# Designs tried in a protein design chat: VHH binders against Uncharacterized HTH-type transcriptional regulator MJ0568. Part 12

Target 1, 125 residues: Uncharacterized HTH-type transcriptional regulator MJ0568, of Methanocaldococcus jannaschii (q57988)
Amino acid sequence: MSQSIEDYLERIYLFIKENNRPIKTTELAKLLNIKPSAVTNMAKKLHRLGYVNYEPYIGITLTEKGIEEAKKILDKHKTIKIFLVEFLGLDEKTASEEACKLEHALSDEILERLKIFMEKFKDKV
Key: E = the ipSAE of ESMFold2; O = the ipSAE of OpenDDE; V2 = 0.75 times the mean of E and O plus 0.25 times the DockQ between their complexes.

## First folded at step 7 (VHH; framework vhh_7yz9_2)

Design q1 (from x14 with L27R; at its last look DockQ between E and O 0.50; V2 from the best seeds 0.00; counts 0 for: pae E 2.1 > 2, unsure alone 62.4 < 65, grease 27.4 > 24.2, SAP .761 > .668)
Fold by ESMFold2, look of step 7:
Structure q1 (fold): chain B 125 residues (1-125), chain A 121 residues (1-121)
Amino acid sequence: as target 1 above (125 residues)
Amino acid sequence: QWQLVESGGGLVQAGGSLRLSCTASGRTFSDYAMGWYRQTAGNEREWVAFISSGGYTTYADSVKGRFTISRDNAKNTVYLQMNSLKPEDTAVYYCARVGSDFIYDEWGQYWGQGTPVTVSS
């Protein structure tokens, strides 16, 4: 999955979790610092891919597939952040910023092996 | 949110074999590394064997050469084949996603009841 799709799903998920309502295209455009027309185009694409429900008046929500995908991205962020803090000694803020950059680059298999590594060696750091 | 059901435990003689199964109710089971863990009374749960989503495996030193972890993604199931069992292997055995104690607490990951294994001499 492209980084752009991942960014959209993550932001939609976090917004809905925090606000308990659909996110409007104008709100998402502001959060992503892009034009509303770009959000509308991506929302249509995400709908075709089965990740979102898109209603122009109501806004954007995630399907079950979209929620699971957003959770995988957040899981990746948390895993990388824990590694950077606990194994590499970064401060929380720096680790969070670096995790945001790295989460789109790691494959699922490498992420899962990172979890295995951390479980095996957590007592050694 | 996932539910995990361990099975296959029981009473066996030292030197015997047992095969544990763990079935998951996860939509994306095949995406996640899985592990077998065990816990004896009064002790922390310890990892026994891990298997990645792609089939990479690793084992605790105490079981290497005796235990084999495997998975069947079509059945959402992970297995632990335990051979040459010793009384020291007596424990309640649990399966879980790798990282359950530090990654998934906000996702509502639950440890199952486990499956007890008793190895008598």
Scores: ipSAE 0.540, ipTM 0.846, lowest interface PAE 1.5, mean pLDDT 87
Fold by OpenDDE, look of step 7:
Structure q1 (fold): chain B 125 residues (1-125), chain A 121 residues (1-121)
Amino acid sequence: as target 1 above (125 residues)
Amino acid sequence: QWQLVESGGGLVQAGGSLRLSCTASGRTFSDYAMGWYRQTAGNEREWVAFISSGGYTTYADSVKGRFTISRDNAKNTVYLQMNSLKPEDTAVYYCARVGSDFIYDEWGQYWGQGTPVTVSS
């Protein structure tokens, strides 16, 4: 999965969780700092891929598949961020920014092993 | 949404064996590392064994060579084979999704109710 797709899913998920409604393409464009036309194109693509439901003039919602992927991405972000802050001593902002980069590159297995490591040593830091 | 249910605890003599099971209700069981913890009254919960989604395992020093953690993703189940049990192993054993206490928002959702293990001398 491309970083771009992951970013979309993550942002959509967070918006819907917060606002309990579909996100409009214009709203998503603002959040991602991209052109609305680009969002529309991606929304159509994500719809075809089964990650979102896209209805013009209504907005974008996540399918179950989309929700699962979004949660996984968020889990990666949170895990990495916590590691950077609690174990490496980074500030929250820097950790978050770095996590946003690493969440797309870290393999699932490495993420799990990182979680294990953190769990094993959380009381020693 | 997730629910973990432990089973297999009981009374066993020193040197005996038990096999604990933990079944998860989540559809994404195979994506997450699972682990076993144990706790005695008045003490903090301690980790016993972890298994990654890819099958990587690690054990607390106190149980190395005696306990084996494994998983069956088709059954959404994680196991703890406990051999050569000692009285010191007496505790309530809990199954958990790794990281549940600091990564996930709903902590209680990713822990089981626990299964008691008593090892007599």
Scores: ipSAE 0.687, ipTM 0.894, lowest interface PAE 0.5, mean pLDDT 92
ESMFold2 (binder alone), look of step 7: mean pLDDT 78; pTM 0.800
ESMFold2, look of step 8: ipSAE 0.473; ipTM 0.816
ESMFold2 (binder alone), look of step 8: mean pLDDT 78; pTM 0.793
OpenDDE, look of step 8: ipSAE 0.656; ipTM 0.873
ESMFold2, look of step 10: ipSAE 0.370; ipTM 0.750
ESMFold2 (binder alone), look of step 10: mean pLDDT 78; pTM 0.796
OpenDDE, look of step 10: ipSAE 0.683; ipTM 0.891
ESMFold2, look of step 17: ipSAE 0.394; ipTM 0.776
ESMFold2 (binder alone), look of step 17: mean pLDDT 78; pTM 0.802
OpenDDE, look of step 17: ipSAE 0.455; ipTM 0.782

Design q2 (from x14 with Y104E; at its last look DockQ between E and O 0.85; V2 from the best seeds 0.00; counts 0 for: pae E 3.0 > 2, unsure alone 62.6 < 65)
Fold by ESMFold2, look of step 7:
Structure q2 (fold): chain B 125 residues (1-125), chain A 121 residues (1-121)
Amino acid sequence: as target 1 above (125 residues)
Amino acid sequence: QWQLVESGGGLVQAGGSLRLSCTASGLTFSDYAMGWYRQTAGNEREWVAFISSGGYTTYADSVKGRFTISRDNAKNTVYLQMNSLKPEDTAVYYCARVGSDFIEDEWGQYWGQGTPVTVSS
């Protein structure tokens, strides 16, 4: 369930950053390839959890809590992608796909140790 | 915004000790690995010690056994205890999140002003 919440927060954040406006539920449903009713149900849940502001027909924005959480998810994704490209030699597209799979599995401590490893050895790859 | 304030630098004779502190305001860093770096004139900034969010530490070979990094997440603060100082330790010391030079993210790049340390012969 944390993975589903993470996917919603990431997509909402990226959309608003790029478009400078709330994302409509129909737009989010298309991006996630799910029914609009599923988006509405999740938007209500995210609102109850304090992650989003939700208004039917106007759309969805993130609260400060939602923004902070979305940024952490993106940081994890980017860190893993850079590792896969720079240290393991994957192409950008493959690395991004694999990072999406890995980001839900890595603990925060392991992610931070990965960052430390990358800093220690960046000049040796 | 993150505001990083280093302190504790100064002039000290070889063999002496200093304790550096770095506090962050505007955003907590308890979920992030932090590090101390140093830079001498004409050289790249180099890492000195890292500490993970969970307390795992590692040190550059040149400072092992002499320096100790620690953190107090409740105070949003990271420390560097520097013992048995050598003239080679003379540098401006910076604290930062690990990856500030090559991992770009939504938080932006954050370095403090640094705190100068001079170790005399």
Scores: ipSAE 0.295, ipTM 0.724, lowest interface PAE 3.0, mean pLDDT 85
Fold by OpenDDE, look of step 7:
Structure q2 (fold): chain B 125 residues (1-125), chain A 121 residues (1-121)
Amino acid sequence: as target 1 above (125 residues)
Amino acid sequence: QWQLVESGGGLVQAGGSLRLSCTASGLTFSDYAMGWYRQTAGNEREWVAFISSGGYTTYADSVKGRFTISRDNAKNTVYLQMNSLKPEDTAVYYCARVGSDFIEDEWGQYWGQGTPVTVSS
């Protein structure tokens, strides 16, 4: 999965969670700091891929598949962030920024092993 | 939401064996590391064994060489084979997705109800 797709899904998920409604393409464009036309194109793509439901007059919602993927990405972000903050001593902001980069590059296996490491040594920090 | 159900606990004599099972439902089981924990009354829950999605395993020092964690992704199940059991292994054993205690999210409870293991002398 492309980083772009992951970013969209993550952002859509967070918006819906916070606002309990579909996100408009214009709203998503603003949040991602991209052109609305680009969002529309991506929305269509994500719809075709089965990650979102897209209706121009309603907005974008996540399918179950989309929710699952978004949660996975968020899991990566949160895990990495916590690691950077709690284990490496980074401030929250820097940790979040770095997590946003690493979450797309880190393999699933490494993520899980990182979780294991954190569980094993959390009391040692 | 994830649901975890442990089974296989019981009463055994020292030196005996038990095999615990934990069946998961919800998210894609195969994508996540799973683990076993145990807890006795009045004490904090301690980790026992972890297994990654790729099969990497690690064990607490107290159970190394005696316990084996494994998983069957087709059955969404993680196992804990406990051999050479000791009285000090007596506890309620819990299955969980690794990281459940430090990642705050809305995914729900990642712990099962637990299965009691009693090892008599």
Scores: ipSAE 0.655, ipTM 0.873, lowest interface PAE 0.6, mean pLDDT 91
ESMFold2 (binder alone), look of step 7: mean pLDDT 77; pTM 0.787

Design q3 (from x14 with L27R Y104P; at its last fold request DockQ between E and O 0.01; V2 from the best seeds 0.00; counts 0 for: pae E 17.0 > 2, unsure alone 64.8 < 65, placed apart)
Fold by OpenDDE, look of step 7:
Structure q3 (fold): chain B 125 residues (1-125), chain A 121 residues (1-121)
Amino acid sequence: as target 1 above (125 residues)
Amino acid sequence: QWQLVESGGGLVQAGGSLRLSCTASGRTFSDYAMGWYRQTAGNEREWVAFISSGGYTTYADSVKGRFTISRDNAKNTVYLQMNSLKPEDTAVYYCARVGSDFIPDEWGQYWGQGTPVTVSS
């Protein structure tokens, strides 16, 4: 999965969770700081891929598949962020920014092993 | 929406064996590291064994060489084979998704209700 797709899914998920409604393409464009036309194109793509439901003039919602993927991405972000903050001593902002980069590059297995490491040594930090 | 259900606990004599099972009801079981913990009354829960999605395993020093953690993703189940049990292994054993206790999760902490293990001398 491309980083772009992951970013979209993550952002959509967070919006819907917070607002309990579909996100409009213009809203998503603003959040991602991209052109609305680009969002529309991606929405269509994500729809075709089965990650979202996209209805023009209504907005974007996540399918179950989309929710699952978004949750995975968020899990990566949270895990990495917590690691950077709690284990490496980074501030929240820097940790979040770095996590946003690393979450797309880190393999699932490494993520899980990182979780294990954190769980084993959380009381030591 | 994950539900974890442990089973297999019971009374066993020292030197005996038990096999614990933990079945998850949620999707994406295969994507997450799973672990076993144990807790005695009045004490903090301690980790026992972890298994990654890829099968990497690690054990607490107290159980190394005696316990084996494994998983069957097709059955959404993680196992703990406990051999050469000792009285000090007596505890309630819990299954969990690794990280559930320290990673903020809107969908909650993923713990089972536990299965009691009693090892008599």
Scores: ipSAE 0.724, ipTM 0.908, lowest interface PAE 0.5, mean pLDDT 92
Fold by ESMFold2, look of step 8:
Formats: structure tokens, C-alpha cells, sequence
Structure q3 (fold): chain B 125 residues (1-125), chain A 121 residues (1-121)
């Protein structure tokens, strides 16, 4: 899955979890620092892919498929951030920024092996 | 939300074998590394064996050569074949996603009741 799809799903998920309501295209555009028209185009694409429900003027919600995928992406982000902070000693802000970059590059298998590594050595750091 | 159910524990004589299984509910089971852990009274839970989503395995030194972890993604099941059992293997055995203790989980808590194993002799 492409980086832009992952960024959208993660942000939509976090917003809905925090606010308990659909996210409007203007709100998502602000969060992503892009034009509302780009959000509308991506929302249509995500709808075709089965990840979101999109209702003009109501906003965007996630399907079951979208929620499951967003949770996987967030799990990847959290895993990488914890590794960078706890094993490599980065500050929280830098770790978050680097995790955003790395999460799009790592395969699922390598991420899960990183979890195994962290579990084996967490008490030895 | 994930639900994990361990089974296959019981009473066995030293030198014997048991096969534990752990069945998950969830369509993303195959995406995650899984682990077996064990806990004795008065001690912290310790890892026993891990298996990645792609089948890479690793074992604690105390069980290497005697225990085998495997998975069947079609059945959402992880197994622990325990051979040459020793009284020291007596514990409650748990399965979980690797990292359940230290990575905040969007899926909820994945620790179950566990399955007790008693090795006599």
C-alpha cells in the first residue's frame, strides 16, 4: 500500500477515535496540510478500495477493512517509535518524525522481527 | 478485537510430551508475530518461543532443542510442541502477540487465562 493511502487512513482513524464523529474533508485537509480538493479525490479512491465511507457534507468514516488497516499502520508507527526512543535514545519528537518516514519503508515481516528483537532485549537496554 | 484461547495443558510425567495450541479470532492474525510465555508462582512471566508472521522462529535457551513453535495461519492457530518435559517446565503457559506488554494495543488486551502444565517426577 502507498504512503499517501497509509497517511490518510492513520489520520482518519486517530481523528474519529479522539472525536467520536466523522472527519470532514476540510478538517482532514488541515491536518495533512493539503488542498481540500486533494482530500476529496483521495476519499473517492479510498471508497472504491473499500477503506472508507464518504458522504459529502457529513464527512469520512472507516469501514471495517479501513479500521483494521489503520490499526496495522498505527501499530507499525508505535513499534518503530518505541524502538527509536528506548533502544536508540532519541527524543520523542525526533522519534515520531523518523517513525513516520520508516513505517512506509519496512515490510510487515521485518517489523514483526523487530518486535521479536525488542521483546528479547527490552530488559537489557 | 482479538480473542486468544490457549489449550492442551495437563499433567504429564517427566520425559513426556504435550502439544499446546492457541487459537485467535481476527482476520489479521497472519500479519503478527506470536509468542508463547510461561509463568511460575512468584515469578515474572517469561518468554519461551517466538514465531514471526513469515515463520521465523527463536527459542529461550532453557527450551531450545526440546520445544518447537509452529503456526497454521489458515486456522489462526499457533502451536507449542513440548518434548522431553522436565519438572522445571511446570508453569501456566500463555500465548500472545509479541510486544503486548510494551506496545500500546489498538486491539485491546490479548492475554487469556493460560493453560496450566504440570510435569511430575
Amino acid sequence: as target 1 above (125 residues)
Amino acid sequence: QWQLVESGGGLVQAGGSLRLSCTASGRTFSDYAMGWYRQTAGNEREWVAFISSGGYTTYADSVKGRFTISRDNAKNTVYLQMNSLKPEDTAVYYCARVGSDFIPDEWGQYWGQGTPVTVSS
Scores: ipSAE 0.544, ipTM 0.846, lowest interface PAE 1.4, mean pLDDT 87
ESMFold2, look of step 7: ipSAE 0.000; ipTM 0.125
ESMFold2 (binder alone), look of step 7: mean pLDDT 79; pTM 0.805
ESMFold2 (binder alone), look of step 8: mean pLDDT 80; pTM 0.818
OpenDDE, look of step 8: ipSAE 0.717; ipTM 0.902
ESMFold2, look of step 9: ipSAE 0.000; ipTM 0.134
ESMFold2 (binder alone), look of step 9: mean pLDDT 80; pTM 0.815
OpenDDE, look of step 9: ipSAE 0.722; ipTM 0.904
ESMFold2, fold request of step 15: ipSAE 0.000, 0.000, 0.000; ipTM 0.118, 0.132, 0.135
ESMFold2 (binder alone), fold request of step 15: mean pLDDT 79, 79, 82; pTM 0.800, 0.804, 0.833
OpenDDE, fold request of step 15: ipSAE 0.677, 0.687, 0.710; ipTM 0.897, 0.898, 0.908
ESMFold2, look of step 15: ipSAE 0.000; ipTM 0.160
ESMFold2 (binder alone), look of step 15: mean pLDDT 79; pTM 0.807
OpenDDE, look of step 15: ipSAE 0.719; ipTM 0.905

Design q4 (from x14 with L27S Y104T Q109E; at its last look DockQ between E and O 0.62; V2 from the best seeds 0.00; counts 0 for: pae E 6.9 > 2, unsure alone 64.7 < 65)
Fold by ESMFold2, look of step 7:
Structure q4 (fold): chain B 125 residues (1-125), chain A 121 residues (1-121)
Amino acid sequence: as target 1 above (125 residues)
Amino acid sequence: QWQLVESGGGLVQAGGSLRLSCTASGSTFSDYAMGWYRQTAGNEREWVAFISSGGYTTYADSVKGRFTISRDNAKNTVYLQMNSLKPEDTAVYYCARVGSDFITDEWGEYWGQGTPVTVSS
């Protein structure tokens, strides 16, 4: 899955979890700092891929498939952030920014090995 | 959300073997790395072995070559085969889920209640 799709799913998921309502295309455009027309085009693509429900006047929600994918992306982000803070000593803000850069490149197998490494050495940091 | 139940502990003579089992409740067992730890009275818990969801394993130096961790995702079960046991392996053994659960939860581990192992002689 492309980084752009992953960024959209992650942002949509977080918004809906925090606000308990669909995210409007204008709201998502503002959060991603892009034009509303780009959000509309991506929402249609995400709908075709089965990740979102899109209603022009109501907004965007995630399907069950979309929720599962978003959760995987967020788990990867959280794992990387914790590694950067606790093992490499980065501050929370820097770690979050760097995790955003890394999460799209890391395979699931390497993520699992990172989790094992962190647990193996957590008492030594 | 998860419950872990260890079994298989007991008394065994030095040089003997035991097989520990840990069964997890829940539908996402296959997604998570699992591990075994052990603890003696007055000491901190000691990492023993881990297994990833994909089957990658790693072991503490003190047990390499003697202990084998494995998993059966269909049964939601992780195992620790302990061979060539020594009196120093005497401890309460705990299984654990390794890693984070979800975005809003703090980083943490899920632990079982433990199963005691005593190696005599």
Scores: ipSAE 0.029, ipTM 0.481, lowest interface PAE 6.9, mean pLDDT 83
Fold by OpenDDE, look of step 7:
Structure q4 (fold): chain B 125 residues (1-125), chain A 121 residues (1-121)
Amino acid sequence: as target 1 above (125 residues)
Amino acid sequence: QWQLVESGGGLVQAGGSLRLSCTASGSTFSDYAMGWYRQTAGNEREWVAFISSGGYTTYADSVKGRFTISRDNAKNTVYLQMNSLKPEDTAVYYCARVGSDFITDEWGEYWGQGTPVTVSS
């Protein structure tokens, strides 16, 4: 999965969780700092891929598949962030920024091993 | 919605063996690291062994060389083979989904109800 797709799903999930409604194309464009036309194209693509439901003039919602993927990405981000903050002593902002970069590059297996490591040593930090 | 059910505990003599099982009822079992913990009355729960989805394993020093953690993703089950058991291994053993949810920025785990293991001298 492309980083772009992951970013979309993550952002959509967070918006819906917070606002409990579909996100409009223009709203998503603003959040991602991209052109609405680009969002529309991606929404259509994500719809075809089964990650979102896209209805023009209504907005974008996540399918169960989309929710699952979004949660995975978010979990990855949060895990990395927590590691950077709690284990490496980074501030929240820097940790979040780095996590945003790393979340798309870190393999699932390495992430799990990281979780295991964190679980083993969480009481030692 | 995730549920974990441990089994296989019981009474065993020192030097004996037991095999614990933990079956998960949640989805995407294969995506999660699993582990075993143990706890005695009045003490904190301590980790025993972890296994990643890819099969990476790690053990507490106290059980290394004696215990083996494994998993069967097709059965949504994680196992703990305990050999050369010692009285100090007596505890309630819990299986868990390791690092289960960090979305809320909290350390999260799913736990079973535990299975008691008693090792007599």
Scores: ipSAE 0.163, ipTM 0.597, lowest interface PAE 1.5, mean pLDDT 89
ESMFold2 (binder alone), look of step 7: mean pLDDT 79; pTM 0.800

Design q5 (from x14 with L27R G99A Y104S; at its last look DockQ between E and O 0.66; V2 from the best seeds 0.00; counts 0 for: pae E 8.8 > 2, unsure alone 64.4 < 65, grease 24.6 > 24.2)
Fold by OpenDDE, look of step 7:
Structure q5 (fold): chain B 125 residues (1-125), chain A 121 residues (1-121)
Amino acid sequence: as target 1 above (125 residues)
Amino acid sequence: QWQLVESGGGLVQAGGSLRLSCTASGRTFSDYAMGWYRQTAGNEREWVAFISSGGYTTYADSVKGRFTISRDNAKNTVYLQMNSLKPEDTAVYYCARVASDFISDEWGQYWGQGTPVTVSS
């Protein structure tokens, strides 16, 4: 899955969780700092891929498939962020920024090994 | 939704062997690292062995060479083969899903009810 798709799903999930309503294309465009037309094109693509429901004038919602994927990305982000803050001593802002980059590149196996490492040594830092 | 059920504990003489099993009821078992902990009365739980989703294993120094952790994803089960058991291995052994959902801002474990292991001298 592309980084772009993952970013969209993550942002959509967070918005819906916070606001309990579909997100408008213009709102999503603002959050991602991109053109509304680009969002519309991506929304259509994500809909075709089965990750979102896109309805003009209503907005974008996540399917079960989309929710599952978004949660995975968010979990990865938070795991990496916690590692950077608690184990490497980064500040929250820098850790979050780095996690946003690393979450798309880190393999699932390495993530699990990282989790194991963190569990082993969490009380020693 | 996730439930873990341990089994296989019991009484064994020093030098003997036991095999513990832990069956998970949750979805996507194969995506998570699993592990074993043990706890004695009045003490904190200590980690014993972990296994990643990809099969990477690691052990506490006290059990290296004697214990083996493995998993069967088709059965949603993680195992702990314990050989050359010592009296100091006596404890309640707990199965866990390692590093639970961070989405909730909680860094926790999913635990089973535990299975007791007693090693007599």
Scores: ipSAE 0.076, ipTM 0.536, lowest interface PAE 1.9, mean pLDDT 89
Fold by ESMFold2, look of step 7:
Structure q5 (fold): chain B 125 residues (1-125), chain A 121 residues (1-121)
Amino acid sequence: as target 1 above (125 residues)
Amino acid sequence: QWQLVESGGGLVQAGGSLRLSCTASGRTFSDYAMGWYRQTAGNEREWVAFISSGGYTTYADSVKGRFTISRDNAKNTVYLQMNSLKPEDTAVYYCARVASDFISDEWGQYWGQGTPVTVSS
């Protein structure tokens, strides 16, 4: 089962932020519910793309580029969730589920315009 | 982490022009939308103009056609060119970072300290 680069970067970022150490490939495989060999293949791809540092016996960390990208993806998730809850009235659980579906589709430009809209009209709902 | 410094305010005759500047400290200035707000005595701050990181602009109806917002990402600066000024434009003008980064706990807007503009009739 395929996983987007974005899902990997989000999981790695959150794990390292919470645990303050590299994530092992076996740990990431468990979190994503996929085979360790798929994680190893993606880790090599992410390293080639400049997003991660990968050391077989230590684990995976993010480069500065990887951290920046992970933060952008998480910012999309939070922005969409807040919009759905505060402007459209969805409950937190439903909003989080829908934000997960939507976050990978929004361009940076549209996300920024959504933020502008939310700031402009936050007192008018 | 972010500091905004406005300049360019002052006294100007009705019908005149003024250009406000706002310089931001911050490594990621080019990633953020910026805006201008204004506040008259005894009233809430009101939105005037926004500019996205990519240059998309939007304006309040009361200033459309007279004011122009622009940015220079190399200088971490946003501008508000105000033409055909009216006494009703008299206010303290604030620049702000409009779009927040929810991850870094920079929720909400960063405000400058404001620059007063007085338009005399």
Scores: ipSAE 0.011, ipTM 0.447, lowest interface PAE 8.8, mean pLDDT 83
ESMFold2 (binder alone), look of step 7: mean pLDDT 78; pTM 0.793

Design q6 (at its last look DockQ between E and O 0.55; V2 from the best seeds 0.00; counts 0 for: pae E 2.7 > 2, unsure alone 61.0 < 65)
Fold by ESMFold2, look of step 7:
Structure q6 (fold): chain B 125 residues (1-125), chain A 120 residues (1-120)
Amino acid sequence: as target 1 above (125 residues)
Amino acid sequence: QWQLVESGGGLVQAGGSLRLSCTASGRTFSDYAMGWYRQTAGNEREWVAFISSGGYTTYADSVKGRFTISRDNAKNTVYLQMNSLKPEDTAVYYCARVGSDFIDEWGQYWGQGTPVTVSS
């Protein structure tokens, strides 16, 4: 999955979890710092792919498939961020930025081994 | 939210063997690393063995060569084969999704535990 799709799913998931309502295209555009028309185009694409429900003027929600994918992406981001902060000593802002870059590059198997390593050595850092 | 059920614990003589099982209700069990932990009264849970979805395994030094972790993704089950048991292996044994302590915010991933007592 492309970085663009992953970023959209993650942001939509977090917004809806926090606010308990659909996210409007203008709100998502602001969060991503892009034009609302780009968000509308991607929302239509995500709808065709089965990840979102999109209703103009009401907003965007995630399908069950979209929620599952968003959770996987968020889990990867959180895992990498915690590793960078707690094991490598990065500040929160830098760790968040680097996690966003790294989450698209790591394979699922390496992510799982990273989780195992972190669990194994959490008390030794 | 996942549900985990451990089984197979009991009383065994030193030098004996037990096989623990842990069955998960999650549809995506095969996507996640799983682990066995154990806890004695008054102590924190300690990890015993981990297995990734791809079969990578690692063990605590105290159990290497005696315990074997395995999984059957078709049955949503992870196993712990415990051989050459010692009295210090006496504990309540738990299975869990790896990372439940600090990165998994989507629910409880610990089972109820299965007690193991190893007699001298």
Scores: ipSAE 0.348, ipTM 0.763, lowest interface PAE 2.7, mean pLDDT 86
Fold by OpenDDE, look of step 7:
Structure q6 (fold): chain B 125 residues (1-125), chain A 120 residues (1-120)
Amino acid sequence: as target 1 above (125 residues)
Amino acid sequence: QWQLVESGGGLVQAGGSLRLSCTASGRTFSDYAMGWYRQTAGNEREWVAFISSGGYTTYADSVKGRFTISRDNAKNTVYLQMNSLKPEDTAVYYCARVGSDFIDEWGQYWGQGTPVTVSS
């Protein structure tokens, strides 16, 4: 999955969680700092891929598939962030920024092993 | 909303074996690292063994060579094969999902535990 797709899913998920409504393409464009036309194109693509429901003039919602993927990505972010903060001593802001970069590159298996590592050694930090 | 149910505990003589099972209700079982912990009364829960989604395993020093953790993703089940049991292994054993979810606090999902008693 492309980083771009992942970013969209994350942002959509967070918006819906916070606002409890579909996100409009214009709103998503602002959040991602991209052109509305680009969002529309991606929304259509994500819809075709089964990650979102896109209805013009209504907005974008996540399918179950989309929610699952978004949560996975966010889990990576959270895990990496916690590691950076608790184990490496980074501040929250820097950790979040770094996690945002790493979450798209870290494999699922490495993530799980990182979780294991953190669990094994959490009492030593 | 995950539910973990442990089973397989019981009374066993030193040197004996037990096989614990833990079944998860979550749909994404295969995506998560799973583990076993144990706890005795008045003491902190200690980790025993972990298994990643990809099958990587690690063990506490106290159980290395004696315990084996495994998983069956088709059954949403994680196992702990305990061989050469010692009285020191007596504890309530708990299954857990290792890690965090976006909507969850950092930590584990726990089962109710299954008691293991090893007699001398």
Scores: ipSAE 0.652, ipTM 0.874, lowest interface PAE 0.6, mean pLDDT 91
ESMFold2 (binder alone), look of step 7: mean pLDDT 78; pTM 0.790

